# Ledger of designs, part 22: VH-VL binders against L-rhamnose mutarotase (rhaM)

Target 1, 108 residues: L-rhamnose mutarotase (rhaM), of Ligilactobacillus salivarius (q1wre3)
Amino acid sequence: MTVRLGQIMHVNPNYYDEYEKRHSDLPVKFPEMKKALKEAGAHNYSIYLDKKTGTLFAYLEVDDMDKYKAIAEMDACKEWWAYMAPLMDTNPDKSPVTFDLPEVFHLD
Short names: E, the ipSAE of ESMFold2; O, the ipSAE of OpenDDE; V2, 0.75 times the mean of E and O plus 0.25 times the DockQ between their complexes.

## First folded at step 9 (VH-VL; framework fv_bebtelovimab)

Design e6 (from d7 with heavy chain Y103F; at its last look DockQ between E and O 0.07; V2 from the best seeds 0.00; counts 0 for: pae E 3.2 > 2, placed apart)
Fold by OpenDDE, look of step 9:
Structure e6 (fold): chain C 108 residues (1-108), chain A 122 residues (1-122), chain B 109 residues (1-109)
Amino acid sequence: as target 1 above (108 residues)
Amino acid sequence: QITLKESGPTLVKPTQTLTLTCTFSGFSLSTWGMGVGWLRQPPGKALEWLALIYWDDDKRYSPSLKSRLTISKDTSKNQVVLKMTNIDPVDTATYYCAHRRGFSYGYAFDIWGQGTLVTVSS
Amino acid sequence: QSALTQPASVSGSPGQSITISCTATSSDVGTYNYVSWYQQHPGKAPKLMIFDVSNRPSGISNRFSGSKSGNTASLTISGLQAEDEADYYCSSWAGDDTVFGGGTKLTVL
């Protein structure tokens, strides 16, 4: 079953462009991360930026949540987090501070 | 499997400094994402978090007790040490150290030591 | 006062289902996202039962489940057994702080 995820994160106002730019590095510098996402059935993955507040809104659909959750244990993911950490709010393990949003509406 | 064990004095006098040592196995504090925390529980009371140290030597302290606490690690010995200054009878409690993982575990304390009762009395 | 509020006690009969609530006192509903639940028997160390709101560690009975709605997280224990009698604590990580609820004593009648 496909799960829809909505997430809020925050990026430093000084790094809006860099945040966007570095995501272009994901498939090139972090191919294992991309691969893992794909294997978890992640699709329609988009991140939007509110430049007024530095708020990131991420939406993605995941077919295999177990595999998706397991990505956090991968070295590739940790390296990706470390790569992005200077740009955004992070947890102690350098993962981005993420707020999961409840889905209050959906239209197919 | 992960194991942790607390050691230190079980009886401390007021105003002294309490030093507790957590010796662990089954993981390394050189591993990304690993953390060890200290918690305590006064008799018949709720759990309270005290301090936490991560693999990269990042340290966190309870806001209310920060001024009295110092946490440190010796990765080579698989030990984490907690020092609490100006101890008081109110600090009488069972002290636990516990393993903490990162994002994948919701930053929960997944494995605990058995705890050591520290009594503060003159 | 704890940033997380639990009922002091709950009770149920064997076979019943009970729920323990954990409510954040903060007006910010998003403050405590990483809710965990711990079981503690008398004289024993706490045991992790639920992490990240609704996930069970390996070896934890599926009778234990977690959920969250708004600023309230809930631990549900189905098919209540005598061995479930214990204290239960909710916890969460927020900012640089780790907080615990006041604990709930579960009595199995």
Scores: ipSAE 0.195, ipTM 0.801, lowest interface PAE 1.8, mean pLDDT 93
Fold by ESMFold2, look of step 9:
Structure e6 (fold): chain C 108 residues (1-108), chain A 122 residues (1-122), chain B 109 residues (1-109)
Amino acid sequence: as target 1 above (108 residues)
Amino acid sequence: QITLKESGPTLVKPTQTLTLTCTFSGFSLSTWGMGVGWLRQPPGKALEWLALIYWDDDKRYSPSLKSRLTISKDTSKNQVVLKMTNIDPVDTATYYCAHRRGFSYGYAFDIWGQGTLVTVSS
Amino acid sequence: QSALTQPASVSGSPGQSITISCTATSSDVGTYNYVSWYQQHPGKAPKLMIFDVSNRPSGISNRFSGSKSGNTASLTISGLQAEDEADYYCSSWAGDDTVFGGGTKLTVL
């Protein structure tokens, strides 16, 4: 069943434009990432930026959470993280520091 | 085994355009993640990055030199070319080309050419 | 002020350990999560010794190690040998791509 995810990440304020550019490169430069997201049924995937703080708010819906979680183990995902890492807050393995948000309201 | 070699003029007059060619072997610049960069080192001074071209033709330039630099590749010849316009005596340096692989290799230049000294006359 | 600051020189005796620092002081450096170290002997091209803070390429002696604390990266050479006498450069991503420190001349006494 489809799961709705809300997440917060952070980008270095000096690199808002570079963040947007590199993210737009994902489907072309990292085709295995695009494929993996589609295979997990990721859709309605939006990332919003608060330029006052560098806060990124992500919303997405995922049909297969096991496939979605498995993306983190792919070599292509490690390369995607490494590509983005200079621009944002990351864990030691270069994954983005991410805070999952509980859903507090939903209206169809 | 990856090798790179720089070629081009050793003496250039001010205002001319410097053209340097990097000829490489042991990898293809069509392979995902591969890149070739250009760097220089004035005599007795620090290394300076100039430009980079990736397998997908994504190009990056040093911000202070961007208006003078053009990088291009010919994947079929295993060559990368750097052009620098409006040469000045301050551009006298040893010029290197260097290989970069995958982003998980830390944005590093892992294999370098031997370098070529370019002297700009007064 | 350059984006990466290194001491101009360091020295040590054979068999000692020495450390070369590299401090990111410019906001142009990203989150400082990619640091590489290069060794350069006179008249030679630089050689990659350490990438991604602490990883050694194949063929690099484990006498060379890298670490980072905050905005300062360190290259440590243990068991110092005469052949280690060279210039050492750190590098990291900054702004449009790569920036180098000013270099450190290591003298083996």
Scores: ipSAE 0.432, ipTM 0.861, lowest interface PAE 3.2, mean pLDDT 91
ESMFold2 (binder alone), look of step 9: mean pLDDT 89; pTM 0.929

Design e7 (from d7 with heavy chain T31K; at its last look DockQ between E and O 0.06; V2 from the best seeds 0.00; counts 0 for: pae E 13.2 > 2, placed apart)
Fold by ESMFold2, look of step 9:
Structure e7 (fold): chain C 108 residues (1-108), chain A 122 residues (1-122), chain B 109 residues (1-109)
Amino acid sequence: as target 1 above (108 residues)
Amino acid sequence: QITLKESGPTLVKPTQTLTLTCTFSGFSLSKWGMGVGWLRQPPGKALEWLALIYWDDDKRYSPSLKSRLTISKDTSKNQVVLKMTNIDPVDTATYYCAHRRGYSYGYAFDIWGQGTLVTVSS
Amino acid sequence: QSALTQPASVSGSPGQSITISCTATSSDVGTYNYVSWYQQHPGKAPKLMIFDVSNRPSGISNRFSGSKSGNTASLTISGLQAEDEADYYCSSWAGDDTVFGGGTKLTVL
């Protein structure tokens, strides 16, 4: 069963363009991340940036949440987090500070 | 442990295509995050980056030389090849290949070949 | 003209500390990511001394340290030794481009 995820993260205002540029590196330099996301059935994955506040809005759909959660234990994920960490607010393990949002409306 | 060695002609005529081969050991370009770069250094002058190739065949070129450069790899032979067209006497330099580290080394060139001097006659 | 400017030369006496600067000529964020420093003795290939601004590869003496302030990265060599006499290059990477500074000749007096 597909789960819809809405999330808030925050990017350092000095690095908006670099954030976008480095995300283009994910399928090229972090191919195991792309593979793991596809194997978890992650799709319709979009990240939006509000440049007034540095707020990132992420939306994605996931078919297998257990596989999705397991991504956090991969060396490739830890390297991806460390690659992105200089640009954004992170936890001590370099994962992004993330706030999960409740879904308040859905239309098929 | 990691070693790289440049090979190719030491004397080239103007207008020809220079072909250099980097043969390496101690790593594989089939592994995630691995890359090989080419650089050069004219006698008595500064280092200049030329090109990079990554494990997934992604390629980067110096913007000023891009139209003259082609980089390719043969992962099964542990080789990377650089071709530079329309050679000119100003291209006389020592050419190096170097191992390109990924994120954990800030994408630095950590191990270099010994270099090969290429002289362009006139 | 390189996007990274280094002094042409610097000198010091044995035991002193010296600093070599590397200044970006552009304020673009992409021109100053991931600074590395290389040592090159005459006739030899470059050797990586510092990566990612301040980290040392295994086997590099802790006499070598790196830092960054604003658009300027610095390589500091403490306890200067005769063997430190060499050319030093800074380099920066921003995803699409790799650039080297013009190099600094270090003379140990």
Scores: ipSAE 0.006, ipTM 0.584, lowest interface PAE 13.2, mean pLDDT 86
Fold by OpenDDE, look of step 9:
Structure e7 (fold): chain C 108 residues (1-108), chain A 122 residues (1-122), chain B 109 residues (1-109)
Amino acid sequence: as target 1 above (108 residues)
Amino acid sequence: QITLKESGPTLVKPTQTLTLTCTFSGFSLSKWGMGVGWLRQPPGKALEWLALIYWDDDKRYSPSLKSRLTISKDTSKNQVVLKMTNIDPVDTATYYCAHRRGYSYGYAFDIWGQGTLVTVSS
Amino acid sequence: QSALTQPASVSGSPGQSITISCTATSSDVGTYNYVSWYQQHPGKAPKLMIFDVSNRPSGISNRFSGSKSGNTASLTISGLQAEDEADYYCSSWAGDDTVFGGGTKLTVL
């Protein structure tokens, strides 16, 4: 079954444009990451930026949560995190600080 | 499989510096995301986190004990060392080192050493 | 005073289900969202039982489950067995700090 995820992250105000730009590198420089996301059935993956607060809102749908969760262990993912880390709030392992949001409403 | 083992003095006098060594296997602190932490547990008391060191030499310390603690690693030897200065009888405890996982494990300590009891007495 | 509060003790009979709570202070609501649970038998090192609120490491019995509601995380042990008698600690990470609860002594009657 498909799971909908809503997430909050934060990007440095000095790197709003760079954050957007670097995502264009995902399929080119990090093809394994993209592939892994696709294999996990990730789709309708969008990230929105509130430039007033630096708040990122990510929405995605995932068909295989086990595969999706396993992406975090991939070197490709860690490399992607390292690539993005200078731009945003990160955990000690350089993963982005992410807050999962509860879904309080959905309309098909 | 991951294993960790603590070593060091089991008896220390007050005001001295305690040096403990964690020797581990089954993983490398050169690998992205890897971390090793030190924790302690006074007899009959709760667990307390002391310090962490990550593969990139990022170090974290308990806020209350930060001034007394120094953590370091020797990746080539698979060792992490903890130094605690100005030891006091209140520091008597079983000291553990443990493997710290990252995002995928919610930053839990998934594997622990057996612990070493350190008694502080004059 | 620990940022995570656990009951000092809980008890249950074999076969029953028990729950151990781990509550963050009101000021810490939302701060500690990486809750782990550890089991510790006397004279032994802690053992990771639950990570990230509700996930079990490989080899951990499905009798152990974790959940969270509001500022309270819970460890539930179903089908209680004598071997489950131990101390249980909740833990979480936030900022630069890793914290533990005060521990809960589980007695199997």
Scores: ipSAE 0.343, ipTM 0.841, lowest interface PAE 1.4, mean pLDDT 94
ESMFold2 (binder alone), look of step 9: mean pLDDT 89; pTM 0.926

Design e8 (from d7 with heavy chain T31R W55Y Y107F; at its last look DockQ between E and O 0.03; V2 from the best seeds 0.00; counts 0 for: pae E 11.8 > 2, placed apart)
Fold by ESMFold2, look of step 9:
Structure e8 (fold): chain C 108 residues (1-108), chain A 122 residues (1-122), chain B 109 residues (1-109)
Amino acid sequence: as target 1 above (108 residues)
Amino acid sequence: QITLKESGPTLVKPTQTLTLTCTFSGFSLSRWGMGVGWLRQPPGKALEWLALIYYDDDKRYSPSLKSRLTISKDTSKNQVVLKMTNIDPVDTATYYCAHRRGYSYGFAFDIWGQGTLVTVSS
Amino acid sequence: QSALTQPASVSGSPGQSITISCTATSSDVGTYNYVSWYQQHPGKAPKLMIFDVSNRPSGISNRFSGSKSGNTASLTISGLQAEDEADYYCSSWAGDDTVFGGGTKLTVL
């Protein structure tokens, strides 16, 4: 079943442009990440930036949550996290500090 | 084992273009995640990073020197080339090439060449 | 722009422990755990001693250890030996740039 995900992350204000550039690198530099996202049925994946605070708001839809969660165990994902980590707040394992948000409204 | 060796002129004149070649073995720059960087050290001074090239031809340059630097690779020859234009006596330094280990190793330069001293005549 | 700041020199006697500091601002380096340390003997190329704050490459003595507190990374050398006399550099990768500290000359007395 398709699940809608809303998330908050934080980027260092000195690196807004680099954050955007490195995301454009994902399908080219990290093709295994692109493939894994597509295999999980990830789509409508958007990340919005509030430049006043460095807050990132992510929205995506995922068809297979088990495959999506398994991405975190991939070596390619750990390399992607390491690549992004200098730009943003991360956990000790270099994954982005991420706060899942409850959905409070949906309109088809 | 990974080895790198710098080659190029040891004495250059001001205004010339310096071309340095890094020849390496023990890894392939076509392997996903691999990179080679160039650094220098003026006599008695600190290390300075110059440029980096990745397996996918993504290139990074020191902001202060970017306008003078060009990095390129020939994966089939296991070579990386650095060009620096408009050489000046302040560019006298030992130049190193170094292997950058994969992203998960903290982006460190883990194996270095022996270095080559380039003296710019005054 | 801000840089990695190291003391110009430190000294210690054989058998002692010493610590070399490397301080960065929170705006560009250090908060992302990508500090590495290099040893350089005179006339030799730098050698990687510590990566990702505290990890030792294979073949590096456990006398060398790294840590970080706030924006300051530290290299600690225990049981000083004469061959430890060298220059030591911290480095970090942040944003689009690799940054090196100014270096610390370690003298073993």
Scores: ipSAE 0.000, ipTM 0.653, lowest interface PAE 11.8, mean pLDDT 87
Fold by OpenDDE, look of step 9:
Structure e8 (fold): chain C 108 residues (1-108), chain A 122 residues (1-122), chain B 109 residues (1-109)
Amino acid sequence: as target 1 above (108 residues)
Amino acid sequence: QITLKESGPTLVKPTQTLTLTCTFSGFSLSRWGMGVGWLRQPPGKALEWLALIYYDDDKRYSPSLKSRLTISKDTSKNQVVLKMTNIDPVDTATYYCAHRRGYSYGFAFDIWGQGTLVTVSS
Amino acid sequence: QSALTQPASVSGSPGQSITISCTATSSDVGTYNYVSWYQQHPGKAPKLMIFDVSNRPSGISNRFSGSKSGNTASLTISGLQAEDEADYYCSSWAGDDTVFGGGTKLTVL
């Protein structure tokens, strides 16, 4: 079963470009993170930025939610969080503050 | 875990300047989205916001008390200081410092200190 | 005079649902969009229960919910419990100002 996720995060207005740039580093500098995402069946993963508010909207589809949730416990993920933390609103553990959105509509 | 703790005099005389210090942990005021505010609550009365300082040293003050308030931060010490001049018995209240996260939490104060009662009396 | 108006008190029996309203003046409609709710027990610091109208912080019971219609925000507490007896404050941000309601005393009968 594929689950669709919509998420809200926030990024520092001073680092809009840097945020985009650093995501290009994900497959290169954090291959384990990419691998973990793929193993969880994450696909169609996109992040959109509202530059007026610094609001990030993330959409992704996940085939294995258990594996996806387990990614948060990986060292690779923690390293990625640490890498992105200076740019984002984060929790004390450096994970990005993320709010899950309810899906109110879908069309195949 | 985020924690905040207020410190300062518990008894102040009228016309004096009240200086309160908020010492916090679990976050850094150098991090984007972080803020610390001061609030107070007179005994048996409602909460009142006093001042707020953000990570970039942006400062906000209650419009009615702005002329009497000065907020500052020392990021290296994880401290925020509030100064209130020309203290009056009407300023007797429990003073709180609290953490604020901006847009992510709708500008709410998500974590509070325990508060410190400040009594103003001759 | 507070920009946010709350009832002075509300009461309910265990298991019931109660709602606390927080109404902005007509001139404030559209300006106070970031409504938060705080619970405060006697002698304790306030606790954030709801932020941005309807969001719950981690660890907050799903018995607490928030909504807004027009210039009135509402906190609803379902399945009322004795421990819910406390003062509740609504708050909002507008411009450079943060405002609080006058507070509502919730009594559990």
Scores: ipSAE 0.014, ipTM 0.681, lowest interface PAE 7.7, mean pLDDT 91
ESMFold2 (binder alone), look of step 9: mean pLDDT 89; pTM 0.927

## First folded at step 10 (VH-VL; framework fv_bebtelovimab)

Design f1 (from e5 with heavy chain Y103F; at its last look DockQ between E and O 0.07; V2 from the best seeds 0.00; counts 0 for: pae E 3.4 > 2, placed apart)
Fold by ESMFold2, look of step 10:
Structure f1 (fold): chain C 108 residues (1-108), chain A 122 residues (1-122), chain B 109 residues (1-109)
Amino acid sequence: as target 1 above (108 residues)
Amino acid sequence: QITLKESGPTLVKPTQTLTLTCTFSGFSLSTWGMGVGWLRQPPGKALEWLALIYWDDDKRYSPSLKSRLTISKDTSKNQVVLKMTNIDPVDTATYYCAHRRGFSYGFAFDIWGQGTLVTVSS
Amino acid sequence: QSALTQPASVSGSPGQSITISCTATSSDVGTYNYVSWYQQHPGKAPKLMIFDVSNRPSGISNRFSGSKSGNTASLTISGLQAEDEADYYCSSWAGDDTVFGGGTKLTVL
């Protein structure tokens, strides 16, 4: 069953343009990441930026949450994290600091 | 064994364009994650990064020098070329090319060439 | 005045431990988890000693260790030896790529 995910992350305000550029590199520089996301059934993936605060709001839908969570163990994902990490708040392992948001409303 | 070697003129005149070639072995710039950067060090001064080219032809330039720099590669010849326009005596330095591998190994340069001194006359 | 500040010089006697600091003075020095340290002997190319704050490349002596606290990274050299006498540079990601500190001359007395 498809799961809807809402997430918040934070980007350093000095790097808004670089964040957009590097994120657009994902399917080109990191083809194994694109493949893994497709295999997990990730779709309708949008990231919004509030330039007043540096807050990123992500929305995506995932068909297979086990496959989606397993992406974090991939070497390609570790490389993707390292590529993005200088631009944003990260954990010690370079993964983005991410806050999951509960869904409070949905309309088909 | 990864090796890099810089070549080009050792003496240039002001306003000329400096062309430096990095010839390397032990890796290919078609391999995922590989990059070659250019750096310099004026005599008695600190290191300064200039430019970088990655395996996928993504190019990065020092913001203060970007308008003067062009980096390119020829993967079949294992070469990376740096051009710097409008040379000035302040550009006198030892120029290095250096290898970078994969992002999970940091943004550091792990193997360097021996360097070539470029002197700008007046 | 670099965005990464290092002491101009440090000194120590053989067998001692010394520490070289590298302090970020600008907010655009990335997340500061990408500090690298290079050793440079006179007339030679720099050699990577530490990357990502504390990781040693293969073949680098464990006498060299790195750490950070806040916006200051440190390179510690234990069991100081004559051949450690060199210039040491820290670097970190900033802007479109790498920024270097001004360098520290290590003198072994």
Scores: ipSAE 0.395, ipTM 0.841, lowest interface PAE 3.4, mean pLDDT 91
Fold by OpenDDE, look of step 10:
Structure f1 (fold): chain C 108 residues (1-108), chain A 122 residues (1-122), chain B 109 residues (1-109)
Amino acid sequence: as target 1 above (108 residues)
Amino acid sequence: QITLKESGPTLVKPTQTLTLTCTFSGFSLSTWGMGVGWLRQPPGKALEWLALIYWDDDKRYSPSLKSRLTISKDTSKNQVVLKMTNIDPVDTATYYCAHRRGFSYGFAFDIWGQGTLVTVSS
Amino acid sequence: QSALTQPASVSGSPGQSITISCTATSSDVGTYNYVSWYQQHPGKAPKLMIFDVSNRPSGISNRFSGSKSGNTASLTISGLQAEDEADYYCSSWAGDDTVFGGGTKLTVL
């Protein structure tokens, strides 16, 4: 069923505007990525930025977690990661350093 | 199917440089996200990570052994080479190379070679 | 000392469930999100059993499961079998370092 995800990432303080700008490129330059997200049933996907600390908070809902996880294996996702890597904290493989957050409260 | 195999000398004298080669198949280090690492295990002791090289030639080394280690790759040969200088008897161990799959596998080593025992002795 | 601490040994009887803990020291591991578990039989190479805390690679028995609470990750083996007798290592990645626990010897009685 639908899973709610909360994630923490970090963006370089020098690239706050660029980070926002490049997300507008996602549907245009990375249509397969967008398609994959839709197929996984990703919705209510939002990312918030604390400009004081460079902390990103991402929230999304996913209907199919298996499909969602499989996105990481897609070339489109890897290209997206490579595209965003210069702007943010990344793992050695250029995937973003991501901290999963436990959900401690929810109200429908 | 991914396979890895370690090769190199099984007996090395102190102060020499140990050169080990990992030959692999089933994947390419030209592929995004791919990595190959070296690990070792002294007899009866725990596993220890030594070094890691990624498809983009990004290299990582154990902090304690960094000064002695050099990792490199030959993508065309599907080989990764580890060099360790100033070898000492304490470096006697089974040395493994292993495939690292990155984010999708939580940066685990999902496939290992059989390992090669390297004995350091005068 | 290792950045990840495991009990030296655990034991159980066939059919039982056992748990192996892996605790990270906050000073050594700032990020404890990528926990892997490896099984190693004598004279054999390690085998990945669990990655990313709780995921099983293809082909790994569902008797093996992983979890994490706070700074402690746990490997649980249910329906213990004789072939489960082996050494088990936890591992994690943080910064530029990959670390392993000291290993746990599992004895099946």
Scores: ipSAE 0.350, ipTM 0.821, lowest interface PAE 1.2, mean pLDDT 93
ESMFold2 (binder alone), look of step 10: mean pLDDT 89; pTM 0.929

